# Ledger of designs, part 149: VH-VL binders against q9nrl2r1430to1533

Target 1, 104 residues: q9nrl2r1430to1533
Amino acid sequence: GGVHELSAFEQLVVELVRHDDSWPFLKLVSKIQVPDYYDIIKKPIALNIIREKVNKCEYKLASEFIDDIELMFSNCFEYNPRNTSEAKAGTRLQAFFHIQAQKL
Short names: E, the ipSAE of ESMFold2; O, the ipSAE of OpenDDE; V2, 0.75 times the mean of E and O plus 0.25 times the DockQ between their complexes.

## First folded at step 11 (VH-VL)

Design H2 (framework fv_iluzanebart)
Fold by ESMFold2-Fast, scan of step 11:
Structure H2 (fold): chain C 104 residues (1-104), chain A 124 residues (1-124), chain B 107 residues (1-107)
Amino acid sequence: as target 1 above (104 residues)
Amino acid sequence: EVQLVQSGAEVKKPGESLKISCKGSGYTFDDYWIGWVRQMPGKGLEWMGIIYPGDSDTYYSPSFQGQVTISADKSISTAYLQWSSLKASDTAMYFCARHKYDFESGYYEYFDYWGQGTLVTVSS
Amino acid sequence: EIVMTQSPATLSVSPGERATLSCRASQSVSSYLAWFQQKPGQAPRLLIYDASTRATGIPARFSGSGSGTEFTLTISSLQPEDFAVYYCQQYDNWPYTFGQGTKVDIK
């Protein structure tokens, strides 16, 4: 077996996934649970999609990676009212992301 | 290389319990839905349900709700399909499959990799 | 539940001939339709997704077309290894549903 070392983007995604406030962002919002989500949000994204893009080397610039993470948070705040557990989790995880993104 | 490896064939009697497994390797197991599909002898494919291993979110086809339990242990990259009490009508080939999002056409899911299948025979 | 209906149930095609398989959905599934090949004793193999996109490693003789409720899988020049059952599957709405399959026999 070969030895794998995580890229900077992969390391940051792993940290986001492990964060207690990642639960709204792990996977795409379920159309089964939230039927109107895809009528409102036109560019859906989630951490599992971002990780796949990292693993396929689809980000050429750190700004492209940062833009996708910010899109994820923007979608959360657009769909979810400010006082929801989703929006509160998003606020805390976004703050954590901004600190970690200084390394990029 | 992405692989899904299922547990071996099972021969059981009605009323017995059974748990079969599907182990993923070569990808981030927690990031992809795993689905279970039944194929009765000589018949077509039937969708049973899906699980997201990262948070254990699970959906069942209405025909299988309450008949089986789908679970996953992300620490060992393994999904499970379980019966508390088998019936002769559970005799079938059971496949697991990994779901991939259709990003370009609207973020819906399709099966991209399949396990080899587990044959379950239930007879008195 | 969206019902997928495939036709014909069975077709026999001589080697080198074209095979055309149909799949109809009871309501629109847009382009969220996949085609699978299953050979005897094997797991299903993804051929086509998004109605017309060939999966990696699938020979060019396989092509898919259609949208909404009517879909077609075409095998332009059938080979002996193409003996199989072919299934369509919609993934537009839960529960995801398969057609009953079309068995392709080579004469």
Scores: ipSAE 0.548, ipTM 0.849, lowest interface PAE 1.7, mean pLDDT 89

Design H20 (framework fv_iluzanebart)
Fold by ESMFold2-Fast, scan of step 11:
Structure H20 (fold): chain C 104 residues (1-104), chain A 124 residues (1-124), chain B 107 residues (1-107)
Amino acid sequence: as target 1 above (104 residues)
Amino acid sequence: EVQLVQSGAEVKKPGESLKISCKGSGYTFDDYWIGWVRQMPGKGLEWMGIIYPGDSDTYYSPSFQGQVTISADKSISTAYLQWSSLKASDTAMYFCARHTYDFEYGYYEYFDYWGQGTLVTVSS
Amino acid sequence: EIVMTQSPATLSVSPGERATLSCRASQSVSSYLAWFQQKPGQAPRLLIYDASTRATGIPARFSGSGSGTEFTLTISSLQPEDFAVYYCQQYDNWPYTFGQGTKVDIK
């Protein structure tokens, strides 16, 4: 990742954070509220973690950034049943991401 | 450079209200938990609560639930600790601290950046 | 609530000697344990997190070990600037809790 790619990643993360359906993804799932989450999900991630990785220039390829975002959605669908507000928000946000990611 | 700067010392009377602040700079304020820690004169450290400024999600230690209010204003990168009615037993040093992540060794969450502290004295 | 107990309450050590501080949790906290140093009039300073990982800028003479319920902080060759109060803190479960502190004093 060049400066152009890093700027594009930051812009995309900002747009995801501002989206109405970002609420399940802003931060790591709390062990306080969801104690069994980390027994099921072995590679937890959230938008705040992804943004810090962008800021620290940890993504060398666009595919690495895309993989982390897709992991976030995959974790959501693995833990949350389809009929939950979390899963529905994830479905809509993922569709939005796929449209925006066409530029990467 | 990550910095947390707290408001200045306060001298109050029992029954008065008070709001102290912790301003973050050098990082994306909305993306990190901020916690408040009390230290009574000559005593150890105790967690009061934590807040995530990005969505205002807040957890209080049971001993402080209902005793204080923790809030944040992300437009000015500032977290707050507030009392509606101070007691003499609230006399203490109050610290704010920022959560951090370790991506090299995993996604561990711990608090390593601390404000300088705000001394609150409540006496009649 | 997980209770953290530190021992000894006060440890008297001469410069250049090894200091060993203990911390015990009332139930397992895995490796989710941090050590802090506090000097009079100052904010706490993170030394160790994840039981044994040294924080950025912390001298190599500080080391942490242990898991589950028994933890140790070792200062291999105590320097004059190391005389302080040391706190352990678990972050495995909320509320996060500190030990009562060990004061490392000059002999």
Scores: ipSAE 0.600, ipTM 0.869, lowest interface PAE 1.4, mean pLDDT 90

Design H21 (framework fv_iluzanebart)
Fold by ESMFold2-Fast, scan of step 11:
Structure H21 (fold): chain C 104 residues (1-104), chain A 124 residues (1-124), chain B 107 residues (1-107)
Amino acid sequence: as target 1 above (104 residues)
Amino acid sequence: EVQLVQSGAEVKKPGESLKISCKGSGYTFDDYWIGWVRQMPGKGLEWMGIIYPGDSDTYYSPSFQGQVTISADKSISTAYLQWSSLKASDTAMYFCARHTYDFEWGYYEYFDYWGQGTLVTVSS
Amino acid sequence: EIVMTQSPATLSVSPGERATLSCRASQSVSSYLAWFQQKPGQAPRLLIYDASTRATGIPARFSGSGSGTEFTLTISSLQPEDFAVYYCQQYDNWPYTFGQGTKVDIK
């Protein structure tokens, strides 16, 4: 990753954050709201963490960026049953991501 | 450079309303929780509550639930602490603080940057 | 609510000596514990997080240890600027709670 790659990652994260279905993914799941989350999910991540990593130039390859986004969706589907609002939002946002990621 | 800059000292009478501010700069304001801490004269530190500016998710410490309102305006990178009716017992120094995450595992939270404090004096 | 208890309330030490401060939690907080330094008229300053990790810019003479319910902050060779009040704070569970503080004074 160069400056052009970092610009692309930043733009994609901004688009994900602005998406109507981003609400489960904006920040790390709160232990206050969901006490058992961190007992089940061993590698938590959220869009705010990914954006910080982009801003600090921590992604060396596009595949590393994509892996973190996919981990975020994988965690969502592991914790949340398929019929939940979280899982439904995750399914739609993941589809949007796959379309946009083709540009990377 | 990350900075939190708080509004100036206030001298108020019991029953008056007050809103103090904490402005963040040098980072993406929407992506970090902001907390409010009270320190009464000669006493220790007490968490009042925290807010996530990106979606306005807010948690209050039980001792402060219903006593204050925490809010944020992400368009101007500012968090607020508000009283509808001040009491003499609200006389204290109020600090805002930003917390961050351990990016390796993504779940540890600690408070890394603090505002300079706002002294609120409530007396008749 | 997790109660944090610090001891001693006041610690009198001479410059160059070792200072050891204790912090106890009423239930396990794992390693989710921070130490702060506060000087009169100033905001708290983060020293240690995750029980033992020094924050950026904090001198090596400050070290933290412990896990579960027992934690220690050690200042290996106390400097004049280290005379302050020190607070521990747990962030394992909400509400986050501070200890009452240990004041480090000149002997």
Scores: ipSAE 0.565, ipTM 0.861, lowest interface PAE 1.7, mean pLDDT 90

Design H22 (framework fv_iluzanebart; at its last look DockQ between E and O 0.63; V2 from the best seeds 0.00; counts 0 for: pae E 3.5 > 2)
Fold by ESMFold2, look of step 12:
Structure H22 (fold): chain C 104 residues (1-104), chain A 124 residues (1-124), chain B 107 residues (1-107)
Amino acid sequence: as target 1 above (104 residues)
Amino acid sequence: EVQLVQSGAEVKKPGESLKISCKGSGYTFDDYWIGWVRQMPGKGLEWMGIIYPGDSDTYYSPSFQGQVTISADKSISTAYLQWSSLKASDTAMYFCARHTYDFEPGYYEYFDYWGQGTLVTVSS
Amino acid sequence: EIVMTQSPATLSVSPGERATLSCRASQSVSSYLAWFQQKPGQAPRLLIYDASTRATGIPARFSGSGSGTEFTLTISSLQPEDFAVYYCQQYDNWPYTFGQGTKVDIK
C-alpha cells in the first residue's frame, strides 16, 4: 500500500540482490543447466521477476510481496538437499530477509 | 519504452578485430537475458549466444563457441559481440534481442524486443 | 540441436485470402514455439509465442496452433503489409533454432 511501501519493497529487493548469498536467486533456474527443475517446481520465481513486479507496481498488498519472496526460498528448499550450496545460501539469505523485513 | 540501440555499420578487412554494441534502455538491463542473432546475406536467422548481464552467465551455440565473445557491461546497460580476427564469412547483419519472462501459466523464454541490426562487411 | 523445417519455402497468396504456414521440429518442443515476421531491412517482429498466444499489439488475423513437432501459422485475411518472410523458432532447448523461413508473396 502506497508510495512509501513500494519504495520499501524496492529497497529490500536491492538489498537482497546485493547480498553475497543471492547468486541462486538472481534469475529463474535454467532448464539448460537443470533439466528436471520444472518437473518439481511448479511456481518458479526469482529476484529479477520480483524486482520487475515491484517496478511495475504489481504488488497491491505487502503480503503479496512477502509471499513471492518466501515462495522463492520455499522452492530452493524443495528442490535442493539441505547440504547443497544453494540450500545453505537460501538459509542465510532468508535469515537476512527476515531481519530486513522488520524495517518494512 | 524498452529499446535496444545497436552500434553503426562496420566495414572491415579479414584479420581485424571488432566489437559491436547493443544498449538497452527503459528496463532493468541486469535482469533480462540478451542475445545475438546472425543473418547472412539473403539467409535466415541463427542464434549465436545469450548472456545474463546480472551475473555474466553466458551460453553459446556450438557453431559460434570460440568464434566470438559475448559480454556485457551492466554499469552502462550495454551488451557486446566481438571478434578477435574477422573472416570474410563473418559478413552479415547482427541483431541483439532481449527475452522476456512469462512463467505463468508455464515456462516461456521468447524474444520480444530487437535491436535495429548492425551490418558488418568483411572484405579484402 | 533441434532442426526446424518450414514449408512451403514460398507461398503465393492474393490479398484478402488465407495463408497457412507450416513448421516441423525434429523432436518435441512441447509448446515452446514462436513465430516471427521479417521485412527487408528490418529486425524480426514477434507475432506468436507459446505456439498460439499472440504477442501484444499483433492483429487478430494472425493465429498459431500445434504442439509437439507440428505447428501452423495462419493469416486469415492477408493485408498488403503482411507480405514478408516468416520464421518459426523453438525455445525449448538451447541452442534456440529458427526454421529457414517461408516467404509470403503476392499472387
Scores: ipSAE 0.356, ipTM 0.822, lowest interface PAE 3.5, mean pLDDT 90
Fold by OpenDDE, look of step 12:
Structure H22 (fold): chain C 104 residues (1-104), chain A 124 residues (1-124), chain B 107 residues (1-107)
Amino acid sequence: as target 1 above (104 residues)
Amino acid sequence: EVQLVQSGAEVKKPGESLKISCKGSGYTFDDYWIGWVRQMPGKGLEWMGIIYPGDSDTYYSPSFQGQVTISADKSISTAYLQWSSLKASDTAMYFCARHTYDFEPGYYEYFDYWGQGTLVTVSS
Amino acid sequence: EIVMTQSPATLSVSPGERATLSCRASQSVSSYLAWFQQKPGQAPRLLIYDASTRATGIPARFSGSGSGTEFTLTISSLQPEDFAVYYCQQYDNWPYTFGQGTKVDIK
């Protein structure tokens, strides 16, 4: 059911946002803070965007939702060295996501 | 329907403090930048600063840095602009505005919705 | 900061005539350029974003063009309700900056 899946997506996004390691992902990276970010990352995405897509029922398949979340983490690891706070947070949050995504 | 509703007109004296508000509705308040724009009488528009309610990330225009404080209370979908000590030169209309973006992977776009404005008059 | 310069300061036109407003940026802002209309006592209203995209509900007579440093707002046939002040605004670099405005008044 689409409605059930939508609810599951909503709940998972809420849990991701509330996670202590969500801070690098709450919104799109600011060009003000990181002027070269969008020269490197060509498919930017963040939890606020994903939440809006969920709210608008743009995800018809769980795989689409998962792909966006994984893209979000991929972008983080592409731009941020492994020893950065962002990358470390991403690693932890991704692990959390993988556990929660089993419910989808 | 997206709406930004600002607090009412203020009449103050120099040296007084002031905090005006901008309440958003019809959208997820946490997920959009919201900014403040000053328009002095008979003059143009000036960006003062922007805030992301979700994490309170804030940027000020250089000319307004240290002159005002921008804050937000996401629990009530409200952004604030405040002065610790008003000057006569602060007399102006103040607008809040929402900064939107496309919902596809992409970039922040533009300020699409505006509050009705709050007139602040500071005179002795 | 990026300086936005609008011209002319005042544009006097008759109803039904074409109005052309210019906006120049001191450096490239790509297509991160918006146009606003403001009438006395009102908040600015978004007309155009991304240099050439009309905002929702904006009449087709309004069009925007340009990229980089040169931008144009065109009102193909001026209507009585179009007499107002128009501002361009770049949102490519912080701080975001407005032009000084062009007043479109009746000839």
Scores: ipSAE 0.483, ipTM 0.852, lowest interface PAE 1.1, mean pLDDT 93
Fold by ESMFold2-Fast, scan of step 11:
Structure H22 (fold): chain C 104 residues (1-104), chain A 124 residues (1-124), chain B 107 residues (1-107)
Amino acid sequence: as target 1 above (104 residues)
Amino acid sequence: EVQLVQSGAEVKKPGESLKISCKGSGYTFDDYWIGWVRQMPGKGLEWMGIIYPGDSDTYYSPSFQGQVTISADKSISTAYLQWSSLKASDTAMYFCARHTYDFEPGYYEYFDYWGQGTLVTVSS
Amino acid sequence: EIVMTQSPATLSVSPGERATLSCRASQSVSSYLAWFQQKPGQAPRLLIYDASTRATGIPARFSGSGSGTEFTLTISSLQPEDFAVYYCQQYDNWPYTFGQGTKVDIK
């Protein structure tokens, strides 16, 4: 229970989650669906993990938060060929993030 | 605190439909996998399937594929396990569980919070 | 599917004694192994994850070890509340699978 103030990072994560292009990033890539993902990507991350870190007050600087979001996009572009729906969604969501991050 | 609260015990006849629930509270429901585990009387634990409420992505254990339906309604933080037609062999305790992430020293997803269980008895 | 085999099926131990429980996987699960305790009428309780990491609130007398296919849960000085059934579970590959359980009884 209880009511809490939302942080600026939480507000931005909520906006990213609600974006139409967030679907590849909502949760960690499943080993069930993509068995070779963790052989290629050594620092996995997703919006649910970033939101957990925000809620546990693990980001002390805006740069740390931004680095985790950028890592998420970097992983997307490393694993997924440029012409895939995942890479295209990542490109659009990253552009949206860069605009919103100006508020931090 | 993180809690999973399951619906109450059910007594049904073979051929009847049933839907039992697992309500999460104390965390962001959409961000964690919920799994269902069966325990038949006097037997061990069996994974049935898991669902990610945020996008409804669902995986079934092979022996439960087509036997049950797992779903979630994120607007009320509730996951469901459903049978279209119960069999006497469905008599069991059913548990829901929520996962947690751990990345140090490696990548781990384990189930650490459990509901109290729902006893389903199917008898004619 | 990965088959988890626990031994012994039943272990009789006196209070204050050491209990050692074994779990074997049919193929390597690396360190993606958890141990659960279950008492009659209760939900399973997580004891150990990542083969050897103790879950929050779990007493130090519980310890896990092993990797690959062979795993051990040790209870160093068995307390009255420790008499229960213990399950190992792999989460390396889907479907996640449990061992059949080891019942720890009073001698």
Scores: ipSAE 0.641, ipTM 0.870, lowest interface PAE 1.2, mean pLDDT 90
ESMFold2 (binder alone), look of step 12: mean pLDDT 89; pTM 0.897

Design H23 (framework fv_iluzanebart; at its last look DockQ between E and O 0.78; V2 from the best seeds 0.00; counts 0 for: pae E 3.2 > 2)
Fold by ESMFold2-Fast, scan of step 11:
Structure H23 (fold): chain C 104 residues (1-104), chain A 124 residues (1-124), chain B 107 residues (1-107)
Amino acid sequence: as target 1 above (104 residues)
Amino acid sequence: EVQLVQSGAEVKKPGESLKISCKGSGYTFDDYWIGWVRQMPGKGLEWMGIIYPGDSDTYYSPSFQGQVTISADKSISTAYLQWSSLKASDTAMYFCARHTYDFESAYYEYFDYWGQGTLVTVSS
Amino acid sequence: EIVMTQSPATLSVSPGERATLSCRASQSVSSYLAWFQQKPGQAPRLLIYDASTRATGIPARFSGSGSGTEFTLTISSLQPEDFAVYYCQQYDNWPYTFGQGTKVDIK
């Protein structure tokens, strides 16, 4: 726990950000590009927000960190039809996450 | 902790090229949008455009599309604003600003930290 | 493009008085409205975001209100350091747009 756990969260976020399938998740969906997103998604989140929360020590438990990552994927699948490049990237990145999360 | 430091004042002639910079420190540079704002002498503020350094996604205000180029080099945490050919009408103070989010709601976008400004004077 | 209109252009007040500044959007911006303070020779400083939320370190005398198209910035007891130009800015739609500013001058 504590400092060790935060180091593990930062390492995992860095691995997710560097993954080829991270592109839909790097930043919050912008209203400039997707005006209806916030009408549909009630709890938006992205890797940049999660990394900042890790850096500010806002996660007290591994379960809180995992919940935010899973929320990110859930939002992707809710907004994007299954045949989209976003949904396909999300499916692959989520599988990668589940493997890496076993280390937490 | 969070700081945006801009390059120094420039005095140029019409037709010359110019590239000014905005260096971020004290935060993860790749994770925040950087915006550029123009303020002409005695006038108000106007958005020029924004860039996300992590993937180079860039949006220009319609008035500035084709007039300037916005870029970023994430390896040195620096954003740039560039003119290929300056005009006297480009004389202004140029600010960079960091675009942030409210972590509680995660969808509000506002500008929390600003650079000190770069004064650009274009005269013959 | 959403046009932001501020009024009055100049507000003359004495220290200790209440100052009320208005900002109107040409179409609804919901609550995606920020207020900035700019002193001569300085960069803008964020005061309020989400129409009514004070930024970190901003004194309690600054308050924002409104939603949709009509917004107000109130300074409940003006201090000497509060004489500045104030800008509202919408971030609901791109391009983001500023009002023309309200200059708060000493009476």
Scores: ipSAE 0.611, ipTM 0.859, lowest interface PAE 1.3, mean pLDDT 90
Fold by OpenDDE, look of step 12:
Structure H23 (fold): chain C 104 residues (1-104), chain A 124 residues (1-124), chain B 107 residues (1-107)
Amino acid sequence: as target 1 above (104 residues)
Amino acid sequence: EVQLVQSGAEVKKPGESLKISCKGSGYTFDDYWIGWVRQMPGKGLEWMGIIYPGDSDTYYSPSFQGQVTISADKSISTAYLQWSSLKASDTAMYFCARHTYDFESAYYEYFDYWGQGTLVTVSS
Amino acid sequence: EIVMTQSPATLSVSPGERATLSCRASQSVSSYLAWFQQKPGQAPRLLIYDASTRATGIPARFSGSGSGTEFTLTISSLQPEDFAVYYCQQYDNWPYTFGQGTKVDIK
């Protein structure tokens, strides 16, 4: 099922990227915009990186893929207060992800 | 294979507008920053700005802020550099370049692929 | 902005000789330093990134070292195709900045 799983990962990433609430997660946070981000977040990750890992077949297990996605959300909630647009977007996108991930 | 192909040489007059292009292929265009570099005749390299095609987030070098416009059309994997009114001093070679990153450490790194350059000549 | 200063402006060496190029940053750029080679009429070619890592396809005779504010590009044995202009570039802070270049020409 490696090829099938890879395709599933690809499709899910596409859906995540296309989601209206993906904007905080499309790319790594810019140090220019958020100078202290990398002082707090030690394992940064974003959808573009996850997509590249998928394209390079770096995920051998669905759990690995899911872990990276969850890390992405965890980072968002660690850095952003709950009332921020980023956190709110993350909450919605994570909910969407959890539904879609059931296919994996 | 990753490639950046730029539009052809331009010969313009002062005051004219211009838009040159850089088309990426062989990779997911949306996921990599792409930048523009100016090289005036016989001179060094100057970063002008960068854009993230995925969301059009853009940063300009202070020297080029307000002087040019960087944009992208991710539907055709193309980045643009444009002038509303060219000056003779805009005569230069312009390169586009892709910014890659370390996938393991997950931070942005370096510009690994470059376009072949677009020569822009502005003279009366 | 971070100012990158290369030295010397011109380095004349004979084929087979060692070439040492210096790049200094006005403030620390950690290891976020790249070296490029450019020949007339061509686009720059990435040689080294992260101060000391050779890009894919780059001959072993090219090596980079340094961190913080002082960096060095070394060509252990200069080949005829190595005569060109070399640029260092920091990508630690925007705006990214290049050195003014070092021209390596034949003695």
Scores: ipSAE 0.542, ipTM 0.877, lowest interface PAE 0.9, mean pLDDT 93
Fold by ESMFold2, look of step 12:
Structure H23 (fold): chain C 104 residues (1-104), chain A 124 residues (1-124), chain B 107 residues (1-107)
Amino acid sequence: as target 1 above (104 residues)
Amino acid sequence: EVQLVQSGAEVKKPGESLKISCKGSGYTFDDYWIGWVRQMPGKGLEWMGIIYPGDSDTYYSPSFQGQVTISADKSISTAYLQWSSLKASDTAMYFCARHTYDFESAYYEYFDYWGQGTLVTVSS
Amino acid sequence: EIVMTQSPATLSVSPGERATLSCRASQSVSSYLAWFQQKPGQAPRLLIYDASTRATGIPARFSGSGSGTEFTLTISSLQPEDFAVYYCQQYDNWPYTFGQGTKVDIK
């Protein structure tokens, strides 16, 4: 149930953070380094924010958690052309996520 | 309970080195920006720089670039501010601060928790 | 880079009265503006972020308004514990910058 589901969310976030391809997603994209990012991406999200939401029990349903993770990948693919290191990392991490999400 | 505890007051001479610390507790240290703020005697507040301990991504304000080093050791949840050679003009109170997340905002870089301050006195 | 200018430098107000503090930015900072309170010998205390959102535990008598380049902090019914220095700070672009402060004194 609810308690086991929250533990599963935390475990999955930990696994995503530890994955070699997590580097574009650890924290929000820097406005210092990428000034136009927030002109294009209107619902920014990153693994540190998702982890904080898990820690504060912000997710009622697994679908809400999955939606935030998928939003994170969708933002990556919207902002970054497919040939970029960011988009390639996103593709690989998303594939890993889909395998791990079957726990939920 | 989120807490930032800074190292104690320092009395130094010009030319000496110094490293002061800010230890975070009650939260996931790696996931939050930590910054340093200077307050000279009788003066206002000045941002010196910020660091993201999770990957050591660091930004300095232009007036402090090359003047201090900001670092973090995430294994002990501690951020540092250091000088290789102190000047009398470095006499000030130094605060560390941590930012927070507002889940309903598009931008998450306001600073909500502050250390107690470290007084550094540099005199000949 | 972005200069924050506060006025007045000192504001003398009687307890129970309204205090109004101004903060101007040299260029637009959108709504990325915070207000801090600082008492002698203490760290700054966050009052308002996002120009108008009250931080947790801050009394309702504190309110912020404005956007772009002009911002206001209002203390509707000033209490004895509110006599302090107040700083605005922008966090729209690095480096983040503070105003020079407004000291609120008892009249």
Scores: ipSAE 0.383, ipTM 0.828, lowest interface PAE 3.2, mean pLDDT 90
ESMFold2 (binder alone), look of step 12: mean pLDDT 89; pTM 0.903

Design H24 (framework fv_iluzanebart)
Fold by ESMFold2-Fast, scan of step 11:
Structure H24 (fold): chain C 104 residues (1-104), chain A 124 residues (1-124), chain B 107 residues (1-107)
Amino acid sequence: as target 1 above (104 residues)
Amino acid sequence: EVQLVQSGAEVKKPGESLKISCKGSGYTFDDYWIGWVRQMPGKGLEWMGIIYPGDSDTYYSPSFQGQVTISADKSISTAYLQWSSLKASDTAMYFCARHTYDFESSYYEYFDYWGQGTLVTVSS
Amino acid sequence: EIVMTQSPATLSVSPGERATLSCRASQSVSSYLAWFQQKPGQAPRLLIYDASTRATGIPARFSGSGSGTEFTLTISSLQPEDFAVYYCQQYDNWPYTFGQGTKVDIK
């Protein structure tokens, strides 16, 4: 990515972090609290990691950034049953992301 | 520029309380775990525990559970290590350190930046 | 907890010589192994992470290798500023643990 793309990625991550439904996604799922998570989820990711990758200019294409956000949601829905507070928060945050991602 | 700045040296008596600090700057404080490491005089490094300032999630090493309290105030980008009642065996250098990401495997963290250390001396 | 064992406890080397430091884990830590340098009165300094990746600003003479349970830190041509204590640390499993350290001293 370019200067405008990197600014847009940072803006979107800030909006996601500030969202009421971001709490399951702020940091990697704790292996101390959820030891089987990493047996099931092979490519874990969270907003703090995505934010760092944006700050380090790791995303060369908007599609790479979008793929990491989508991976985060995919992991949530794979691990958490649909009726959980995690899955419900993920559903709402993903909808918000899809609207904001139209700017990318 | 990422910096962790710790509070100054402390000289205390057994039974006294103490709270030392570690202030982060130059990065998003809420997005990185802060850990505390003890180094007894002439000895190696011991992991005490970690805290995630964004939500105050905290883990202690088994050897330090119940001996200290780790906390953070994200409004001032500061993490704390606290004793309710010091003992002579708490005499040590205490370091704070920032965990960072394994970008090839975002599953794991390592220590990238360290504070300068706070020397705590407990004697009668 | 995973126990990290370093050897030797002390290396006596001359400037310009190669130093090889070993670190063994009591169980596999994959490649989630870091090396730190500590000089008297100073904070530890990250040298290597992910077993073999040099941290930013670390000279090329420092290299790491290994995976699983056996790891090595090599300093190819020791400079006067390299005389220090070196620690390995695993971050594969909680609690994270350090080795006891290897002191690299002037012969």
Scores: ipSAE 0.435, ipTM 0.804, lowest interface PAE 1.5, mean pLDDT 89

